# VH-VL binders against UPF0304 protein MJECS11: the designs that were tried, part 6

Target 1, 168 residues: UPF0304 protein MJECS11, of Methanocaldococcus jannaschii (q60310)
Amino acid sequence: MLSKIERLILANQYKILKILENTSEYDEIIKILEEGYEIFYDEILGHIFDELPESEGQFVLDILSFYDIVVEPYKQKNPNDHEIINHPYSYFKGFDGNSETKYMAFVRFLIEDQKKFSFVAKYAKKTDNFNSHFPMLDKYRKMVELWESKYNKKYDLKREEILDILNA

## First folded at step 1 (VH-VL)

Design r8 (framework fv_regdanvimab)
Fold by ESMFold2-Fast, scan of step 1:
Structure r8 (fold): chain C 168 residues (1-168), chain A 123 residues (1-123), chain B 110 residues (1-110)
Amino acid sequence: as target 1 above (168 residues)
Amino acid sequence: QITLKESGPTLVKPTQTLTLTCSFSGFSLTTSGVGVGWIRQPPGKALEWLALIDWDDDKYHTTSLKTRLTISKDTSKNQVVLTMTNMDPVDTATYYCARLGYEDFLTGYFDYWGQGTTVTVSS
Amino acid sequence: ELVLTQPPSVSAAPGQKVTISCSGSSSNIGSNYVSWYQQLPGTAPKLLIYENNKRPSGIPDRFSGSKSGTSATLGITGLQTGDEADYYCGTWDSSLSAYVFGGGTELTVL
């Protein structure tokens, strides 16, 4: 549902683009907006994706931080700790490109566009650009919840505390 | 300064196993995001990637030669070793080792190369 | 088998501009960063461009790279005789879990 004011704003934006691009391609969209043909609004808005809620964004930032500031630095300091290095969850595997697509896209945005999480970023080729090919949400939620509730999101965790979170 | 140098036999007979060593300095394979790869080039032909070993001991091999190739590292000696079994005259090439640097995601590139060692396979 | 396709040769006169193309697929150039390597006759390859369009220290700004879709392009302006070399594109292929090089392009400065 678009309000009258939103329709006016959008119609005027398309009128400006029509002039700047010297095109008639926006004529139908302008008419839909000015006349209020709601049935066709998805043709205009369908390219804008649904929001990733703030809490879900924070969750992604938290799991990436756990790997980037806790796990990866620990592994660099302790190259002979094969229990942690060979653990199934010793590196960030990404999210499932089929069932967790929005989360995978957000990770790619953070790493590719914002250039964050430099240690995690080095795993891009190993993880098919952070496409895990199987669902990861439940596992990462357990890890983040444990890191926050039991360890107060400390980065200076002991070996057994890291294993506790990896085994969550 | 970062340097890499290949060493190994210059002549190999058909069916023998080739072992090449890459000795490097100026970096460590214990550092995350770093790897060492092997690339070969037959005379007058294109570069062909063979294998890569990275900081966490993950190993990658070209699919066409996977059963013939092994790659290993010795971090204390700063060496990476490539072994290729059942050598054939078509394997005659210059063999290079090179450092794979990761500046960021999917940014792996070979930023420093050895001089190359020529291996001839003939009876 | 070559996964990345380059023209086998290009030529131009000193001072001119050339472009060298590299064509791949969604699993390599379409998804991953492209590098370019210069190989002078009788020498090892040298990194010329990385991350599609960045230059290492010491590479002059007359060398440039770009990427669009599943293709990448190396541009060289102000050609010099010292630019005669083989040029290779390279990238990671996610489907093969392998690094792949193009077939190489021989640049001749006439």
Scores: ipSAE 0.000, ipTM 0.485, lowest interface PAE 16.7, mean pLDDT 87

Design r9 (framework fv_regdanvimab)
Fold by ESMFold2-Fast, scan of step 1:
Structure r9 (fold): chain C 168 residues (1-168), chain A 121 residues (1-121), chain B 110 residues (1-110)
Amino acid sequence: as target 1 above (168 residues)
Amino acid sequence: QITLKESGPTLVKPTQTLTLTCSFSGFSLSTYGVGVGWIRQPPGKALEWLALIYWNDDKYHTTSLKTRLTISKDTSKNQVVLTMTNMDPVDTATYYCAHTYYFGSGEFDYWGQGTTVTVSS
Amino acid sequence: ELVLTQPPSVSAAPGQKVTISCSGSSSNIGNNYVSWYQQLPGTAPKLLIYDNYKRPSGIPDRFSGSKSGTSATLGITGLQTGDEADYYCGTWDDSLSGYVFGGGTELTVL
């Protein structure tokens, strides 16, 4: 819920925007906030997301790093390794846009806005901009957990070690 | 309050191209996650999803009509335009536009009133 | 082609309860959230349920939703004559990369 102080701050911010943009479009929002019509708060806050916890952000960075610094370089150096190249998880498929929405948005932010993970970024077209269209969290968690616990997140993995993680 | 309204011709001849405009207020397609979809309903039949466009210009079309459908947006005018080529009498329907949100459940939460398009000579 | 199956009609008396089913597959209902839409005669559809079970502001608690596996159910209790409408389920289909609606169910309150 919104406290009275939060409502005051938001109402005043919309009043400032109203003046700067010379518009009446914010009048209803200002009234909702000043009068405290709680039923309509989602119209104002509906597009503000809950936080992605730091640990979940680190998990996303870890799976993207695994593909970007381990799997993709390996495939470039070993173009005849068809077992790895044709593996179902040989490339980062994204996250599900319906059930894993926050994770997909974070991936897009990292790749599009921050311009990170250049090898993974090449799959944007193939993956519908990293929307896997099916849940990936459980699979990627198993992969990251194995990479960390058994292989200490090293990047110079041998063929059989990469396969071990892809088959997690 | 979010409102949407469809506009376009009410009568189209077979083989012609249909152009429909969705004009809206209460939101902007520059807002992160926002999208607008098109749905149609032939008289006495079920709802059929046609196309979808998001704030980032990502576009989706129903596979059965994909080659006939084009969707575009004009963010500064608060408009989304649907174009359908090679109209046939079976395309006679009420056409709706509706608001959606990419990072939610994918539902269409606010709908326009619909515009009826009849395809006949 | 129709990918979500609903019964074509359902009927009950005022004050009674009804349930409307929606059956799909793993690529749609199985992997995605289900929404329900109410269409009163001559009007545009209105969102009744989203995220499988949640009600938008202004929807009475007489309307409920649930999902199990590849099927979803809309429940309506305390039926009123004003509930006479067509009801549609809808969800995203991963295989089609698009949104799909059920065939619709006509509710008659006798």
Scores: ipSAE 0.000, ipTM 0.458, lowest interface PAE 21.3, mean pLDDT 88

Design s1 (framework fv_spartalizumab)
Fold by ESMFold2-Fast, scan of step 1:
Structure s1 (fold): chain C 168 residues (1-168), chain A 118 residues (1-118), chain B 113 residues (1-113)
Amino acid sequence: as target 1 above (168 residues)
Amino acid sequence: EVQLVQSGAEVKKPGESLRISCKGSGYSFTSYWMHWVRQATGQGLEWMGNIYPGDSDTNFDEKFKNRVTITADKSTSTAYMELSSLRSEDTAVYYCARDYEYGSFDYWGQGTTVTVSS
Amino acid sequence: EIVLTQSPATLSLSPGERATLSCKSSQSVLYSSNNKNYLTWYQQKPGQAPRLLIYWASTRESGVPSRFSGSGSGTDFTFTISSLEAEDAATYYCQQYYSTPYTFGQGTKVEIK
């Protein structure tokens, strides 16, 4: 449900857009809001997604940082370390587009819109734009938790420490 | 965007030393290996060595290890290759190149022509 | 040291024809645990630096036309240009990055009649 104040604010926003875009396309929406026809509110609000909690956003930043700052630089420095290069989790695979959609969308926002994580960004084509097609949350949580609790999120990890996290 | 710019052509005599620079721009200089590759006139490519500018770790082909020195200056995003005790067979075009995919090279400098003659 | 041998030395074809280039390695550049081949292909035109075309034996670099492709595994690799264009006249080199020192083939020169 929307409060009267929320309906007033939204109706006025659509009236402004109507003038700026020189269109009558918002007339029905304005009337729905002013008259209070609740049955049609989903036509207006259905495009706004639920929040990604701050702790979950930090988790995504942490796993992307681990790959971007630790794993990818290590692979660049050690191109013949086949054990790490060929590890199943040697590159960030994305999140599942069906069951982890909000996380995948956040990764795409960080890489495409904010232009962050440049080393991870190279894998966009390989990973179907970071759609892993398989749930990854549990695996990445174990990796981030180990990096934080055992290794204090340090960037200068030794080979065996990187393997320990990749095998988490 | 990404660009590697090398110093100009050199003419040297046998026994002298060579120093070539390669300035990187448009990327994080300290995050990629920089390689040096040479090519004699009409011949193939020959890898000489590399440097990771982040900590100055270097690797060399054994045939150059006694004569080649590779260094990097983080503040100017510039790598240097020095080759000592020059011989006529060192006449070549020398390239710097950025490591892209674990030993593949995506961006190359324009090349520095070096002639060693008596 | 891994030695790469390319053939033929020179290939002379007309526009629209298919070019097939070979690169053979003295030892396998396939790492069996990930099934990846550590092999690249470069294009070099006279007076220019080499240009990366293919890495991981068959992955095309961004911006490289679809007519260029790579295939093969282990010790035998093929580079194909499906329909030659005049601008494709160049020398093509394979390179391995399986182990240091990194090594290149001697090159195949593609000439347009």
Scores: ipSAE 0.000, ipTM 0.468, lowest interface PAE 15.1, mean pLDDT 87

Design s10 (framework fv_spartalizumab)
Fold by ESMFold2-Fast, scan of step 1:
Structure s10 (fold): chain C 168 residues (1-168), chain A 121 residues (1-121), chain B 113 residues (1-113)
Amino acid sequence: as target 1 above (168 residues)
Amino acid sequence: EVQLVQSGAEVKKPGESLRISCKGSGYTFTSYYMHWVRQATGQGLEWMGNINPSGGSTNFDEKFKNRVTITADKSTSTAYMELSSLRSEDTAVYYCARHPYYDILTGMDVWGQGTTVTVSS
Amino acid sequence: EIVLTQSPATLSLSPGERATLSCKSSQSVLYSSNNKNYLTWYQQKPGQAPRLLIYWASTRESGVPSRFSGSGSGTDFTFTISSLEAEDAATYYCQQYYSYPLTFGQGTKVEIK
């Protein structure tokens, strides 16, 4: 699971710690990394969380973009469109903190740490900091898929096109 | 059955040298650190040093660094501890104990029976 | 060198009573990166080698009765025997494996009345 370069970097990091701490506690870890004994990597990496795959990260960026550049600007320009404003999915609700924890954490990283998606960011208080308290993955996947496949991810969608996606 | 068997009791005079063996059986010798711990009569446990039998790397308490030598023979699954320039305060029971190589820092789960060493004039 | 201080030196209790032993470290043995405490507890009966009871401050070794438990973090650790049995008469040692040299506390002797 670790590349040769990653193993080299980690082994050298443990060698530095070995010198600084005047200890042999890292000798086994260094040998495991240098020799590539993958079966023992869990002893080293057990406290590091699993990756969010690139495709899943892109999916999160896409749904946030849909709300930030399509839905929120539309609502601002059309304040009397009550069908869209009052639609159940008219604002980004976050992800479920129990079953979709990794996705929720990524959203919080993007908005809080990277300061992105400024229109979506305004809903932090309303959404319990983007914790939807119910699963959203299936719904957002359908929305992103429709936006991409039918509408080529256009941001200047017509009213009917926005409704089509919100009703996906 | 996993066990560590140590060599027999020793009686020494001050200034002499001591050599104790610890033979492992029932497990993969090179997958475990071997530690040496001693205990003077009525006193607590004192860590002396350890060896990784796979690579031969050793660590010692500074108190023993100039007097102690720890080695391991992979072919016989035996670790050795030599202590030179013996003093009366070296009178103690000496233990070897294994510690998992792959789980590094859990604990010393199997101990030898101990070797009684008496240093007197 | 990390110094471990155990208290009390001796506990004299009756069968069925709860024994609580303390171990205090001169510096933290909590490794922040993995959130684990590098502290073990051993039992030693007269004339016998020590026996591992607890590692990672609170994890019981295989085959160790549930009445034995460990708790604490950083510099303050507690070892508890919830209901003392006659066979529990022994000296108990804490040990740190956070940094070399490895060090043991001076031990707490548990006596059964």
Scores: ipSAE 0.000, ipTM 0.433, lowest interface PAE 24.2, mean pLDDT 86

Design s2 (framework fv_spartalizumab)
Fold by ESMFold2-Fast, scan of step 1:
Structure s2 (fold): chain C 168 residues (1-168), chain A 119 residues (1-119), chain B 113 residues (1-113)
Amino acid sequence: as target 1 above (168 residues)
Amino acid sequence: EVQLVQSGAEVKKPGESLRISCKGSGYTFTSYYMHWVRQATGQGLEWMGNINPSGGSTNFDEKFKNRVTITADKSTSTAYMELSSLRSEDTAVYYCARELYDYEGFDYWGQGTTVTVSS
Amino acid sequence: EIVLTQSPATLSLSPGERATLSCKSSQSVLYSSNNKNYLTWYQQKPGQAPRLLIYWASTRESGVPSRFSGSGSGTDFTFTISSLEAEDAATYYCQQYYSYPLTFGQGTKVEIK
């Protein structure tokens, strides 16, 4: 649903583009917006995805941080800790490209466009560019919640604390 | 009901400036372009320019570009046309007219403002 | 700028007769992307502001009697009053809104005998 103010703003923006591009291509869109033909709004907004809420974005930053600043440095310093190294969740596997598409896209944005999480970034090939092919939201939520509530998001976790979170 | 009401007749001397107002009512002022058209006595219609009241963007016939200023006040739903350096050939009836997007023509016109420029 | 030429300059006809007015554009006013001709027709009676009759060359404005019609495409346009009535005595103008500056024809005066 668009408000009347939003429809006015969008209609006026298309009128400006119409003049700047010397085209009639936007005439139908302008009519849809000004008359309020909601059934056709998807033709205008279909390429704009729903927001990823701030809390969900923070969640993704938190799970990536856990792997980048806690798990990966621990493995580098402790190459013979086979329990952690061979753990099923010892590396960030991405999000499911079918059921968790917006989360996977956000991870790709953070790593490819913003160039963040350099230790996690090395797993792009191993994870099919962070497509886990299996839902991961519930698992990562439990891990982040435990890291925050029990361990106050500290980065210098001991072996037993890291295992506790990986087993969440 | 949609109405465009213009300011009253003006008598000016060559070299003076003119300011005409056009107040819209009965519609959403910012959803329509406002045009200015003039007509000299016994002559045809001549387009001068337009304004998008929402953003303030304007277009002019190059004949008037250096003398004409078109503005709009959203709070009063009023458009203004100012014409400077008046000449005797500027003697005309001046009209404002609204236009829905997509240039569907000027569906409502003001009553006209008679301007006489003489010494 | 686009120049619109209207003919004839004056038509003097009796009530009930058909009036045919011509408007020729110096270049096409047909927009290929939407297949619309950006050409309007206005009626102006002495002492009055113009009244919109036809837009997009052939679409009649709401409230305009069916005796008024427009036709044509590209550069050649016709405005027709199928059966003249006394109140139709006026000057009729074509206008293009294909490109800036917007321009009007010089007008055709329709007189009733």
Scores: ipSAE 0.000, ipTM 0.426, lowest interface PAE 26.5, mean pLDDT 87

Design s3 (framework fv_spartalizumab)
Fold by ESMFold2-Fast, scan of step 1:
Structure s3 (fold): chain C 168 residues (1-168), chain A 120 residues (1-120), chain B 113 residues (1-113)
Amino acid sequence: as target 1 above (168 residues)
Amino acid sequence: EVQLVQSGAEVKKPGESLRISCKGSGYSFTSYWMHWVRQATGQGLEWMGNIYPGDSDTNFDEKFKNRVTITADKSTSTAYMELSSLRSEDTAVYYCARHEDYFGSGFDYWGQGTTVTVSS
Amino acid sequence: EIVLTQSPATLSLSPGERATLSCKSSQSVLYSSNNKNYLTWYQQKPGQAPRLLIYWASTRESGVPSRFSGSGSGTDFTFTISSLEAEDAATYYCQQYYSTPYTFGQGTKVEIK
């Protein structure tokens, strides 16, 4: 539901666009906003998605950082450490495209648009562009929580510490 | 105030063993790597190895492996470096240095150095 | 192991002149993920322990004068003293901590005429 101030602002924005674009395309939207026809607000707001909260965004950055700066460099330096390399969670698998869609979209944004997490990025093809096809939130939360609470998010983790987090 | 204080100068004969201490104060000793670096007279710096006192994990340069032992005592916040089978080429100033982690600022605090002379 | 090669071996300059030192790595010390170079510069005066001046190739350590700067990426790095002062006479070492064993360059000695 839009407040009267929000409706005024939006109506005025569409009036400005109407003048700049020399179009009548916005007439119906302006009327909906000015008259307050709430049933049609989805015609205006339906293409804007809900926020990913800041804490959830930080969580995604943390799990990507763990893989990108701790796990992947460790594997590169220790190519014969088969216990870590063959661990079920030895690489970032993405998020579930059905139940965790917003998290998957954020990962794709970070890697494809912002060009971040270069070591993780190499797994795009292996992971169906970071679509795990299985819910991952609970697992990654346990890993991040352990990294924070027990290891103070330090980057230079020992072999046993990496295994501890991977087994979370 | 962060300080690293090393043991005093040593004079050794070839074939003997060396043990140097480095006492940390003013910080969480178990949360930082302690590195050992040596420097022969007129020569450059040479990394020997490190220890993470929190779990006693160690790394060494291959050339010192089998001669060097690095240990840490949490109760006294002191790291130790032992070098066995001393040769005249081991004559150097030995430094300890603190390092937060792989992504930290580098070796930010150093001990004052321990002069070691190996001669017959 | 990663080998760091510094040049020149010795640099003799007058006060106020610019000193430019080179450090070349046998392999990249750039972490592509965080876009940081794991290369540091130390100053060592006779009889003293080394002093950290620059880390991540270009970040000055707290308390280090602004005349000291670092630049470069991957394998080629430069350390600059914009206006040399008498107290800057020292040997300067680059170091990588990208991978174990950690290694130092052989040093560049900066002398004041």
Scores: ipSAE 0.000, ipTM 0.465, lowest interface PAE 17.1, mean pLDDT 87

Design s4 (framework fv_spartalizumab)
Fold by ESMFold2-Fast, scan of step 1:
Structure s4 (fold): chain C 168 residues (1-168), chain A 119 residues (1-119), chain B 113 residues (1-113)
Amino acid sequence: as target 1 above (168 residues)
Amino acid sequence: EVQLVQSGAEVKKPGESLRISCKGSGYTFTSYYMHWVRQATGQGLEWMGNINPSGGSTNFDEKFKNRVTITADKSTSTAYMELSSLRSEDTAVYYCARLGEWLPYFDYWGQGTTVTVSS
Amino acid sequence: EIVLTQSPATLSLSPGERATLSCKSSQSVLYSSNNKNYLTWYQQKPGQAPRLLIYWASTRESGVPSRFSGSGSGTDFTFTISSLEAEDAATYYCQQYYSYPLTFGQGTKVEIK
């Protein structure tokens, strides 16, 4: 159910998007909201995903930070360290588009829309735009937990410490 | 109104370094990525790199990665591009361009800075 | 890196004629999560910075005349000027924002005879 104030806010937001995107795609949605055709509200809200909790968002930021500020700079500085460069988890592989869809979407938002994680961003082509095609959550959680609990999320990790986290 | 104003033309010798500024006004400087694009005489547009003024993170085209430095000063709303070890092939017009906040395109461009590198 | 190939290199046409420009990408620039093509078209006149005309392959920027249009998806894109005017003499560039490094096509020069 939407209140009149919520309908006003949403209708005005779609009017702004209509102007910014130079499109008529939102005309029907605006009319539904302004006139109060409640039967069609599910068409507007039905594709809005469940929220990604703050703790899960922080987790994604942490794993991206680990790759962007620890792993990728290390590989740039040490181009002949083939053990780390060829490690199965030497680069951020994304999340599974089927079972971890909201995590993959958040990564794409951070990299494509917010333009963050510039070193990780270079892997978009290699990773099918950060779609790993297999579940990654458990692996990345172990890596982030180890980086936090044992290494206090420090950036200047030694070779052995990076390998320890990659092997988590 | 949104404006990007670049520093003036430069004449350099091979081996010298170049520093160009791009001052943004009329918008929240930290909310938009600033990109650098160059165009050599008679050639097309070539992307060099970008910076997120909020966090300072940068991306570069590999061909410039060891010679280019991009920085931003939030207090003056100014982005800087430095290019070292100049060659005659670096003779070009250099542009700064703002990336649109919600859309992946350059909505505003600086006027361009002409750089000539000759012995 | 994504390579954008534009054709033809030069078009010489009279006012009122239709100009059709091609831009082909070495890989798809269609983003599956939002179903949008990260492909833009710019106009550049001598001595000026580029001007945005079309974004998301087919969306016309505010203030751009209706004679300019874009179409295509994935790897094949077309830019059309339905009825050329004298002020349309310029070089037109396609650009992708799908992945770093950002890349431009080599440009198509439109000349009015």
Scores: ipSAE 0.000, ipTM 0.433, lowest interface PAE 21.6, mean pLDDT 85

Design s5 (framework fv_spartalizumab)
Fold by ESMFold2-Fast, scan of step 1:
Structure s5 (fold): chain C 168 residues (1-168), chain A 121 residues (1-121), chain B 113 residues (1-113)
Amino acid sequence: as target 1 above (168 residues)
Amino acid sequence: EVQLVQSGAEVKKPGESLRISCKGSGYSFTDYWMHWVRQATGQGLEWMGNIYPGDSDTNFDEKFKNRVTITADKSTSTAYMELSSLRSEDTAVYYCARQDFYDSEGYFDYWGQGTTVTVSS
Amino acid sequence: EIVLTQSPATLSLSPGERATLSCKSSQSVLYSSNNKNYLTWYQQKPGQAPRLLIYWASTRESGVPSRFSGSGSGTDFTFTISSLEAEDAATYYCQQYYSTPLTFGQGTKVEIK
């Protein structure tokens, strides 16, 4: 739902774009906004995505941090630790591109645009750019919850503590 | 100490089959991809394929897919490469090599000593 | 398949000289998402297996002397030996691990004297 003030602002913005691009392409949109034809508002707003809530963003940062500062450094220092290296969850697999699309997009933003999580970033090719092709939310939530509640998000975890979280 | 030890030299006739072994020691055998690479006399290195011993997942170069078989025996920490329908152009030194990276594509941090294979009539 | 072309085929130099080897890829081996070049350099001496020297185009393997270095990105890569020693006489191969099949360059032979 757009307020009268929001419609005025949007209509004026499209009028500016009309002048800059020297086009009549925006005439219909301007009329929809000025006259208040609500049935067509989704044609204008359809490309703006819903928010990723702050708590969900923090969750993604937490799971990426766990892999980047705990698991990957441990594996580099202990290349023959079979139990950890061969664990099904020994590396960050991404999120499902179909059912977890917004989480996958956020991971890609953090790694590609912000250039963060350099140890995790090395798995981009292996994971189809962090598209797990299988839902991961429930598993990662259990891992993050255990890392926070039992281990206070410490990075200097012992071998058995890392296994405890990977087996969550 | 990581070590890859390959079986000894082979002399074969065209049309026969070849089987080479590569025994890993000093590391967790099932946690690393093992690759097979060959080198004909005076020529460069040619990748043949790989295996992840943990689940026996394999990949091959298309040139070898109907002639090469790669297997691994977890109990003996040994990988095997079989090449059938041998031709004189298969004369080469065959290497096994361990991949440093868990991905199916990677670089090789340890190599076997090589197995010389001669195919002639 | 990705084709790697190395040049020169042979390089003959005296001890103490700088060796510069080129490796060109038929397509980019830079993965944009992690900004890593999937390119490696190996040294092979006659009668021996290859030895890993450089991975990720510029990272030196543990135990490899500092005179060996790698540089470049995308399709153009360079391997440098800043001051040749007699023990450096060998053939040097680049390899890509960006996609299967894994491929190697044809090699550059470095001869001393």
Scores: ipSAE 0.000, ipTM 0.477, lowest interface PAE 13.8, mean pLDDT 87

